# Ledger of designs, part 5: VH-VL binders against Large ribosomal subunit protein uL1m (MRPL1)

Target 1, 266 residues: Large ribosomal subunit protein uL1m (MRPL1), of Saccharomyces cerevisiae (q04599)
Amino acid sequence: FFHTAKKLYADDYKPAAMSSNAPSLTKDQAKKRELKRLVQRKAEAKRPATASPLYMPVTKALRYLRAAEVGRPQSQQTINLTTLVVGERGTAPLSGSVTFPKPLRYIKIAAFTNDESKLEELREKYPNHLIGGADLVAKIKSGEISVDFDKAFATPDIVPALQSQVARILGPRGVLPSVKKGTVSDDISSLLQESLGSMPFRQRGNSISIGVGKCYFTDREILQNIISARAAFKTAVDNQKSKKPNILSKTTLSSTHGPGIVIDFA

## First folded at step 23 (VH-VL; from j6 with heavy chain Y108W)

Design g3
Fold by OpenDDE, last read:
Structure g3 (fold): chain C 266 residues (1-266), chain A 122 residues (1-122), chain B 107 residues (1-107)
Amino acid sequence: as target 1 above (266 residues)
Amino acid sequence: QVQLQESGPGLVKPSETLSLTCAVSGYSISTGYAWSWVRQPPGEGLEWIGFIYYSGSTNYNPSLQGRVTISRDNSKNTLYLQMNSLRAEDTAVYYCARDLWFGSRYYWFDYWGEGTLVTVSS
Amino acid sequence: DIQMTQSPSSLSASVGDSVTITCQASQDIENYLNWYQQKPGKAPELLIYWASNLETGVPSRFSGSGSGTDFTFTISSLEAEDAATYYCQQYDSLPYTFGQGTKVEIE
């Protein structure tokens, strides 16, 4: 009894390409939808953070985020702040820089000046940085001091010496002070203060994201950085020469591997 | 570094108005944080008076509501405390302090002035 | 207003002793409690925030614990420089309120 195994021809059900003929919204319908979305987003931006079911105080949020990062390399344990930005079409994206009280990265700097009074001030204020005049230039030239700094600044008076003596050393490393780079100023103290801990930010899509700390930072340090970020974002909004400036909306705190938690950012 | 410095009359008569100033350096009072006034009667505990937020919004202790006004001059980076109808009980060291504040959430004072003694006496 | 009851009002102890101060809130304040040290003629200085977090630069002999309504501040080994008045402060809601303080004297 030869049981003829009927080869059930699996009919190639070519899934009918559901032509997602989603009717191409007429240009007017699309515009109306966009306007409606904008209104909704603006309304949401006015809601207090506490109205979100994902809301936590920053300190509580940080506890959860740190827990989420347990076992990860310290280098990968970044706390990120993301703020939604609501704006009309055609509004310029927000951009700027924020100076954090606690920088995420340590930057070693060199400062050059022939002004002895300034040198003393800078050495006192920045003991862990390389501060010097002609002597420092000479030491760099001779190789006594290695170029292990990330950025260098100078007053105009010492620039010729830098150019003549150490340009071949500092230039290829991209750390040669120059007017063009904004690393030369008569007010070198202010320049250093502004440069240390400065982080650029730029709106991408409908949000700004910036690192505000590491998991090993203290809550205070992270809070201070968040406050600085808030100030910088607000300044960016205020500097918009638009009748309809962007609006900062819902803000979330997250870690590299942690969830997004809504925080108060007002 | 952030520094706060209180100043005012050391002596005020009863029923008069107290005016104190707090000069802030190292940070702009319009940039961030809340800026609080706290007082401490001699030998007693601390009482929070109120704050002005970096945006200009104010909050006051209800116990002092109606008698206290906190204001600021951004151009001078200076805070002001005005208290009306002073009584002997208002004798205290008055402190200004910077407060970590996030809208609806409260935190701690991270910088304090040295305080200024105000004595209310006839 | 949230009332903060601190105990004891004063204590005397010797160098090396362990000192414990308690603070009770009139309502649940979660962990929104700070501890301050105030030395004579000085402004208060933050020691502990969020009930148990040690402020940066504060010696490890200081600690805080508790949540809800009951909180404890401890100095594990008292030093001469610790002679001061200590205050708890809630920041759960406005107005901020402080405990009445605990004066710590060194024998």
Scores: ipSAE 0.774, ipTM 0.926, lowest interface PAE 0.8, mean pLDDT 91
Fold by OpenDDE, last read:
Structure g3 (fold): chain C 266 residues (1-266), chain A 122 residues (1-122), chain B 107 residues (1-107)
Amino acid sequence: as target 1 above (266 residues)
Amino acid sequence: QVQLQESGPGLVKPSETLSLTCAVSGYSISTGYAWSWVRQPPGEGLEWIGFIYYSGSTNYNPSLQGRVTISRDNSKNTLYLQMNSLRAEDTAVYYCARDLWFGSRYYWFDYWGEGTLVTVSS
Amino acid sequence: DIQMTQSPSSLSASVGDSVTITCQASQDIENYLNWYQQKPGKAPELLIYWASNLETGVPSRFSGSGSGTDFTFTISSLEAEDAATYYCQQYDSLPYTFGQGTKVEIE
């Protein structure tokens, strides 16, 4: 009894191309509509987050988002911040970088200096990173130490050695320290601090989205990252030097598999 | 690392005005967080005085409303507390602290100064 | 204002003992409660936030529980270094308010 499993042909519901003969709005009507939309979006941006039915305090939001990620691999448990951006048509998209107190990804860095005092300080502060001077350069040159770091920084004093000895190794990999790249400084400690945990962000459409943590981060760590993100976004707005700057609007916190929750971001 | 350091006159007479400063390092007070003043009378509990938000908005404890002004100088990265009409009961260690604040919700104080003792005595 | 009632005001215990402190809020504050430790001449240090979460670097012997109006702070095994005054603090609404404190002395 060969039960012929009738392949229910999913009828290609070709959605009838409703020829949206929507009458082509006159240019003036389109402008008026756009202006009205802009005014509405600006008004919405001024509404407190607490007025949203989807509002939760960040700590509460995180509880729900973590619950939503239960059973998922840790690598897929990212907490994302999404902020709506309200601006006039033709305004440049917001962009910048955020330095998180708790980075989402571990980036291995190399730091080069001939200053022994600085080396000690950096080794203490960054024990899991590659910190060294002429000896480290030599080891890289010889192949004793593999180039497994993502970024490299240097003080000016060791740059000639890097250029002469390991430029052919580090250069093709894009990790050679240079003044042009801003990876060379006398204050290498500050440079490392600023570079570690730095994440770029860019406005896409009407929003900025950035990862602000992992579900296994502490609430404090995530909160601090959110604050850092807020500061960076505001800075980006301030730097637009426009008479009509973009406005940051409704902000949501989500996880990879979790819902979007409205949070305070003011 | 974020550091807060309070400074003040140590001794103030009754009915006079208290002026305290809190120097903040390691973080710009105009970038984020709320910046609070908290006091503690000798041998007693803690009382929140008020805060200034990174945007410049202020909130005060109603118990001290009208007597307290919190201000800041962004260029100096310094907070100020002014309290008028001092009484003996205002004798306390005064702390400045950084507060996790998100517009409408409070969290906890993550950094504190060492505090400065203010004694109100004739 | 939300009143925080902390009990006891003081206690004495031996090293290794379990210590429990309670805090009662005058209204429902959900989990918006912190616990601080203050040593003499020092500023308070955060131990527990959101009623039950350990702050980073805080020993696991410290714990918090509760929700709504009733909260408990516990030191499972008291150490000599735990001699301090402990405070609960609500952050549900302004103004922030603290409990009266509990002085923990070691015998």
Scores: ipSAE 0.767, ipTM 0.921, lowest interface PAE 0.8, mean pLDDT 91
Fold by OpenDDE, fold request of step 25:
Structure g3 (fold): chain C 266 residues (1-266), chain A 122 residues (1-122), chain B 107 residues (1-107)
Amino acid sequence: as target 1 above (266 residues)
Amino acid sequence: QVQLQESGPGLVKPSETLSLTCAVSGYSISTGYAWSWVRQPPGEGLEWIGFIYYSGSTNYNPSLQGRVTISRDNSKNTLYLQMNSLRAEDTAVYYCARDLWFGSRYYWFDYWGEGTLVTVSS
Amino acid sequence: DIQMTQSPSSLSASVGDSVTITCQASQDIENYLNWYQQKPGKAPELLIYWASNLETGVPSRFSGSGSGTDFTFTISSLEAEDAATYYCQQYDSLPYTFGQGTKVEIE
């Protein structure tokens, strides 16, 4: 009983070419429409996040996002922050950098100084980084310590030793501290702080998106990063040389595979 | 590292005004977070007094009946607490703390000062 | 204002014992509850946030549970260093309010 499965020929619904004779909005009508849209977007930007049906406190949002990522490697799953930006035509896109208290990527840094007081301070603050003076330079020279750091910084006092003893080792690897690279300063603490956890951001279209954590980060770490991001975005707005600066609007937290959840970003 | 340090007169007379300062280091108070004052009478529990948000907005505990003003000096990175019409019941250790705050919601205090004792006595 | 009722006010236990503290809110606060430890002469330190989340660096012997109005804090095996006063704190709404505290003494 060979039941001839009648190939129901899906009738070619030729979508009727709706002649998009949409009356070409006069240039004036188009401008008015754009202005109206801008006003609406500005009004929406002023609405509290709590008015959104998709609103959750960040901690609650993180719980749901982590749950959405169950079964996947936590180290590969990123928590993303997306903020809508409302601006007038011709306003420059927002850009800048944010330094996260908890960086998404660990960079191993070496810091060189002959100042013992600074060494102690840096070792306390950065226990997982390579911090030392002439002794460290000697160990690198001898091969006792391998060059496994991604960046290196130095105070001016130890630069001659670095150049004379380990330049052939660190130079080819691109990690030799230099004034030209901005990796040499008397304020080495500030250099390290600025270098660790710095992430650039740029407005794309009508939004800024940035990773603010991994799923294995603590809520505190993610919250702190979000706060840092907020500060950086606000600074970017404040630095706009426009009479009508951009406005930060609705902010959403998402994971790699998770939904977008509206959070308070004020 | 973020550090908070309270300072005050130690002794204040009844009906006088209390003025406390909280010096903050390691973070700019105008950049982020909320900054709270909390007090604890000797041998008693904790009472939240109020906070100032990084934007400068303030919230106060209604129980303090408008006697409290929290302010800041961004240039000094310092918080201030003023409390008027002091009573014996206002004797307490006063703490400043940093709050994880997002516009409409508080989460927790992540850094505390060591506190300063204020005694109200005639 | 949301009232937080903590019990007991004090307890004494031996090293190795399990200790339980309860906190009741006057209204539903979902999971917006923190637990703090305060040692004499020190500021409170956060142990548990959002009712059941252990703060970073806090020993696993500390735990929290509950939602709505009823919350429980547990020390599974008491250590000598755990002698302190413990407080629950709600952060559902302003003003923030604390429980009366539970003093834990070690015998």
Scores: ipSAE 0.763, ipTM 0.919, lowest interface PAE 0.8, mean pLDDT 91

Design g3
Fold by ESMFold2, fold request of step 25:
Structure g3 (fold): chain C 266 residues (1-266), chain A 122 residues (1-122), chain B 107 residues (1-107)
Amino acid sequence: as target 1 above (266 residues)
Amino acid sequence: QVQLQESGPGLVKPSETLSLTCAVSGYSISTGYAWSWVRQPPGEGLEWIGFIYYSGSTNYNPSLQGRVTISRDNSKNTLYLQMNSLRAEDTAVYYCARDLWFGSRYYWFDYWGEGTLVTVSS
Amino acid sequence: DIQMTQSPSSLSASVGDSVTITCQASQDIENYLNWYQQKPGKAPELLIYWASNLETGVPSRFSGSGSGTDFTFTISSLEAEDAATYYCQQYDSLPYTFGQGTKVEIE
């Protein structure tokens, strides 16, 4: 009974701790504090967002956030969503991507294929993007066309040319198509359509943050983007395949210079 | 593009059970939003019947609670409405609609089906 | 249930006229009010949300105002395609409730 508690304190003591002016917790005491904190965070994650004094419906929150950004350049008026994540020690950080109905910025893409009929289809559908075959690869190699695209996709038939001629140019920029990255497919049209408006996210520390719009977006556009972000975060949790998955906790909506406002993300 | 299409029997008799389906394309009904049924008697106004949320929880108009059940089949991306103990006043055009309900707040219906007329008559 | 009362039940006006429809809620609903347009044989279409915000693609001749219990919908210059029935709808609390409608006809 009491004898077990005395043994635990004796086992953790060592002389090196006395060289510090501050006493230290035993290993068992530190674990008990950590568990209490986790239980508190899990309980807080399950509380209704509407119980927070900082809670607002999204359309009301957007009025305040837009007002806080008045007088700033439109390119700087980003509305951000931040979700706290509660997880057991050793669980992997959440990551994934979200495809927004209204993209935050124009993303320039490059598509490479040797299939002439596919080139014609893609050029008509995506006139503001870089679409080409072997001639485009050669132009990038020579420097005639600059690398100013954010993502690139390819059909398998042109991958050898990409690897041999422009890998040293595209690789360091992170835009070289590869099977491992999922940017090589015979059905490149589906890849382009699925990726339109796509944004990656990764948990950093105890939270996920992502831009969900600009202040000049309509309420509908921002709401639809937020719903898409929620779906993507829930999918990332489901994909963990764990008995103790991460829990999505409090979510706030904010702008660069505006306050954090609690929204109901359930 | 999101599309909703109702289907059902058209003519039913009093005291029978109405069964309607709503086929949804262009969006998965389990991914987001709420999914509402709304009815409109001929020449009259609109009445909200209830919804099923993307998570599966339901909410019904109290005036119809006890007679109505809303359900879904996520694999078929299809919504269902069951209404029992039909009466002549249940004659209406029945719509399904995507309900922009987020968290704890409704905002508006952003997509509607074409509607299907159901006549309750002996 | 929150009762929504629209006025008038119908009106007839000429192209170019200004028309006004009112909607009264039985209790304070702040700004949680939508306006829908419904053409014969068609589903309703959202025009205005949050009492006064125009939905994307809605012509600027449509406007809404009011808060609390009294709301107004205005078409500043009626066009032939505006012949329809208009509904207000509260979303302050469930169940959602609609006004009885206002039929707008072109003379």
Scores: ipSAE 0.519, ipTM 0.794, lowest interface PAE 2.2, mean pLDDT 85
Fold by OpenDDE, fold request of step 25:
Structure g3 (fold): chain C 266 residues (1-266), chain A 122 residues (1-122), chain B 107 residues (1-107)
Amino acid sequence: as target 1 above (266 residues)
Amino acid sequence: QVQLQESGPGLVKPSETLSLTCAVSGYSISTGYAWSWVRQPPGEGLEWIGFIYYSGSTNYNPSLQGRVTISRDNSKNTLYLQMNSLRAEDTAVYYCARDLWFGSRYYWFDYWGEGTLVTVSS
Amino acid sequence: DIQMTQSPSSLSASVGDSVTITCQASQDIENYLNWYQQKPGKAPELLIYWASNLETGVPSRFSGSGSGTDFTFTISSLEAEDAATYYCQQYDSLPYTFGQGTKVEIE
């Protein structure tokens, strides 16, 4: 029974293959139609989410979405946020990154610095990550520690040691810290914070879609992520160097196998 | 990690104006959430005073309406509470807290300051 | 304003005992109720949200139930560290309102 619900939302926006015999709208008629559509979309964007028959508070929505995912593997139970974007033709698509308080995926990071005070701070803050200085570089070089991290960061002071001792190990794996990649900074703490839980987003067509949690996340964790996503999207809009910036419109929460539920994203 | 720290005069005279500050670290107060003030008289329960949204809009407890102003400085990431015409009954520990707010719904306080004691006495 | 009536005002119990606190709202607040623990000289800490959801990191001995106007908070097996004052709080509508509190003492 649940297999049929995904097809209904995708099929309704298939522009009916208007039969080839529709008189080719004059260029002026096409423009007028496009303008009318834009006005309608803008009007819809101004409607409160609560006016939608599909509106639910986020917590209520999450209960239904979790119920829809019962019996599915945990790895396939993603909560997705989709926001419609209204913009004029020629407006640049929205893009950016969001740092989630609760990341969807665990990324193992390595951080290298010769600053002992910084090492202690980082080890305390990031106990599950690989944090070290010259000793860690030596252990990687000798093979005592395997390269099982996804990304690596460094302060400038230890970069020469990394290049001379472990570049042949880390380089082919694409995890060697470099200024060019933006993985080297004096403020390594900020760099790690920005990297951990950071997810890129990009407008595709008339919407932005991003995973904001797993069904096994708490409501708090998912809400915090949604708040972060909203802030990031707003920032992306504010940073548009356009006289007519894009407008965020109807926002929907969905799960991998669940329905789309309208939420208040204002 | 988000941290809130209240500060202000420990002693205020009756009829004077109370001014408190709440320094917020680890999160920008203009990015999201609502930021509340809550007070607790010694040995008594909790009273919500009001909050300021991340957008700058405010809501106040009607019981204190007209005497309370909540404001903020985004550049300093600091919240302010002003309360006029203080009385002895305004003696309390004053807390600032982050309110998990999203859309049209309010949720719970997820971070609190340690509180600051304000005594109203002649 | 929504009034929250909490009962009892205080109780004494032994380690291992089950403790129950009730909170009654003056109107239907659905499930928009939180439970907080406050230790002396400290700010309140959230234990339960949405009437029955356990906050992350909170021990499973704490639980909440109820909807509408009547709510219950339970500590299934009291520990010495649970000596504190507990508060219910509604967030259905502004202004936020709290119960009077229940002081839990360990014998």
Scores: ipSAE 0.678, ipTM 0.887, lowest interface PAE 1.0, mean pLDDT 91
Fold by OpenDDE, fold request of step 25:
Structure g3 (fold): chain C 266 residues (1-266), chain A 122 residues (1-122), chain B 107 residues (1-107)
Amino acid sequence: as target 1 above (266 residues)
Amino acid sequence: QVQLQESGPGLVKPSETLSLTCAVSGYSISTGYAWSWVRQPPGEGLEWIGFIYYSGSTNYNPSLQGRVTISRDNSKNTLYLQMNSLRAEDTAVYYCARDLWFGSRYYWFDYWGEGTLVTVSS
Amino acid sequence: DIQMTQSPSSLSASVGDSVTITCQASQDIENYLNWYQQKPGKAPELLIYWASNLETGVPSRFSGSGSGTDFTFTISSLEAEDAATYYCQQYDSLPYTFGQGTKVEIE
């Protein structure tokens, strides 16, 4: 009894290509829609954070976010701040830098000067950074010292030596000190202080996102960083030479693998 | 490091107006945080007076019945406390403090001044 | 205004003893409670925030617990330097309010 298993030919239901003839919105309709969206986003930006069902105080939010990151490598346990930005079409994106009281990453800096008194001061203040003069330049040139620093600063007196001896080494790496980059100053101490812990931010699309801490940071450290971020974002808005500046809107705190929680950012 | 330093007249007569200053260093008062005044009568507990937010908005303890004004000079990075119609009960050490503040939510005082004693006496 | 009732008003204990202070709020303040230490002639210093979080640099012998209306501050092993007045402070709502304080004396 050879039961001929009839191969039920699964009929190729070719899904009818629903020609998404979504009627091409007329230019006017598109403009109206965009304006309506802008008005709505502006209205949302005026709503208090506490009106969101996803709102939590930062300390409470951090507890949940830390819990979400349990078992993850420390390097992957970043707390991120995301702020929505509302602006009109054609408005320049917000950009700037934030100096965090508690930096997320250790940045190794090189400082170059021929001033011995400054060298001593800088070495004392920044023992874990690369501080030197002509001797350091020579060592970099020879390859004795590897370029393992993230940023470099210099006083004007040593710039010619840097240009002549190590420009080909430092230039391609983007760490060559220059006046144009603001990494050359007579007050190199202040320059270093301002640069340490500084993190650039840039608006992408309709939001700014920046790391504000690690899960192993204290609540205080993270809060201080958030405050610094807020100040920097506001400054960026204030510096906009526009009659219609961007507006900061809903702000969320998240972790690498955690949810977005709405926080106060006013 | 953030430092706060209170200064005042030390002695004020009843019914007069108290004027205190708090010089802040290491941080701009217009950049962030709330900046509070807190007082402590001798041998007694602490009373929050009010704060000025980094944006310039103020909040006051209702118990002070509108006798208090907190202001600031950003150019001098200095806070001010004015209290009218002083009474003997207003004798206290007055502190300025930095307060972690996020819009509608409060946190803790992270920096305090050393305080300044104000005695109200005829 | 939220009233904070702290107990006891004063206590005396020996070095090495465990000390417990309580603070009761007149309404639910969740965990929005701080504990401060104040030494004579000094400003208060934060020890505990959010009811149970130890401030950075504060010794581990200090701890806080509780939520809602009832809170506890504990010094597990009293040291001579711990002679001070301790205050609870709510930050759930304005105005900020403090407990009346607990003076800790060392015998």
Scores: ipSAE 0.760, ipTM 0.918, lowest interface PAE 0.8, mean pLDDT 91

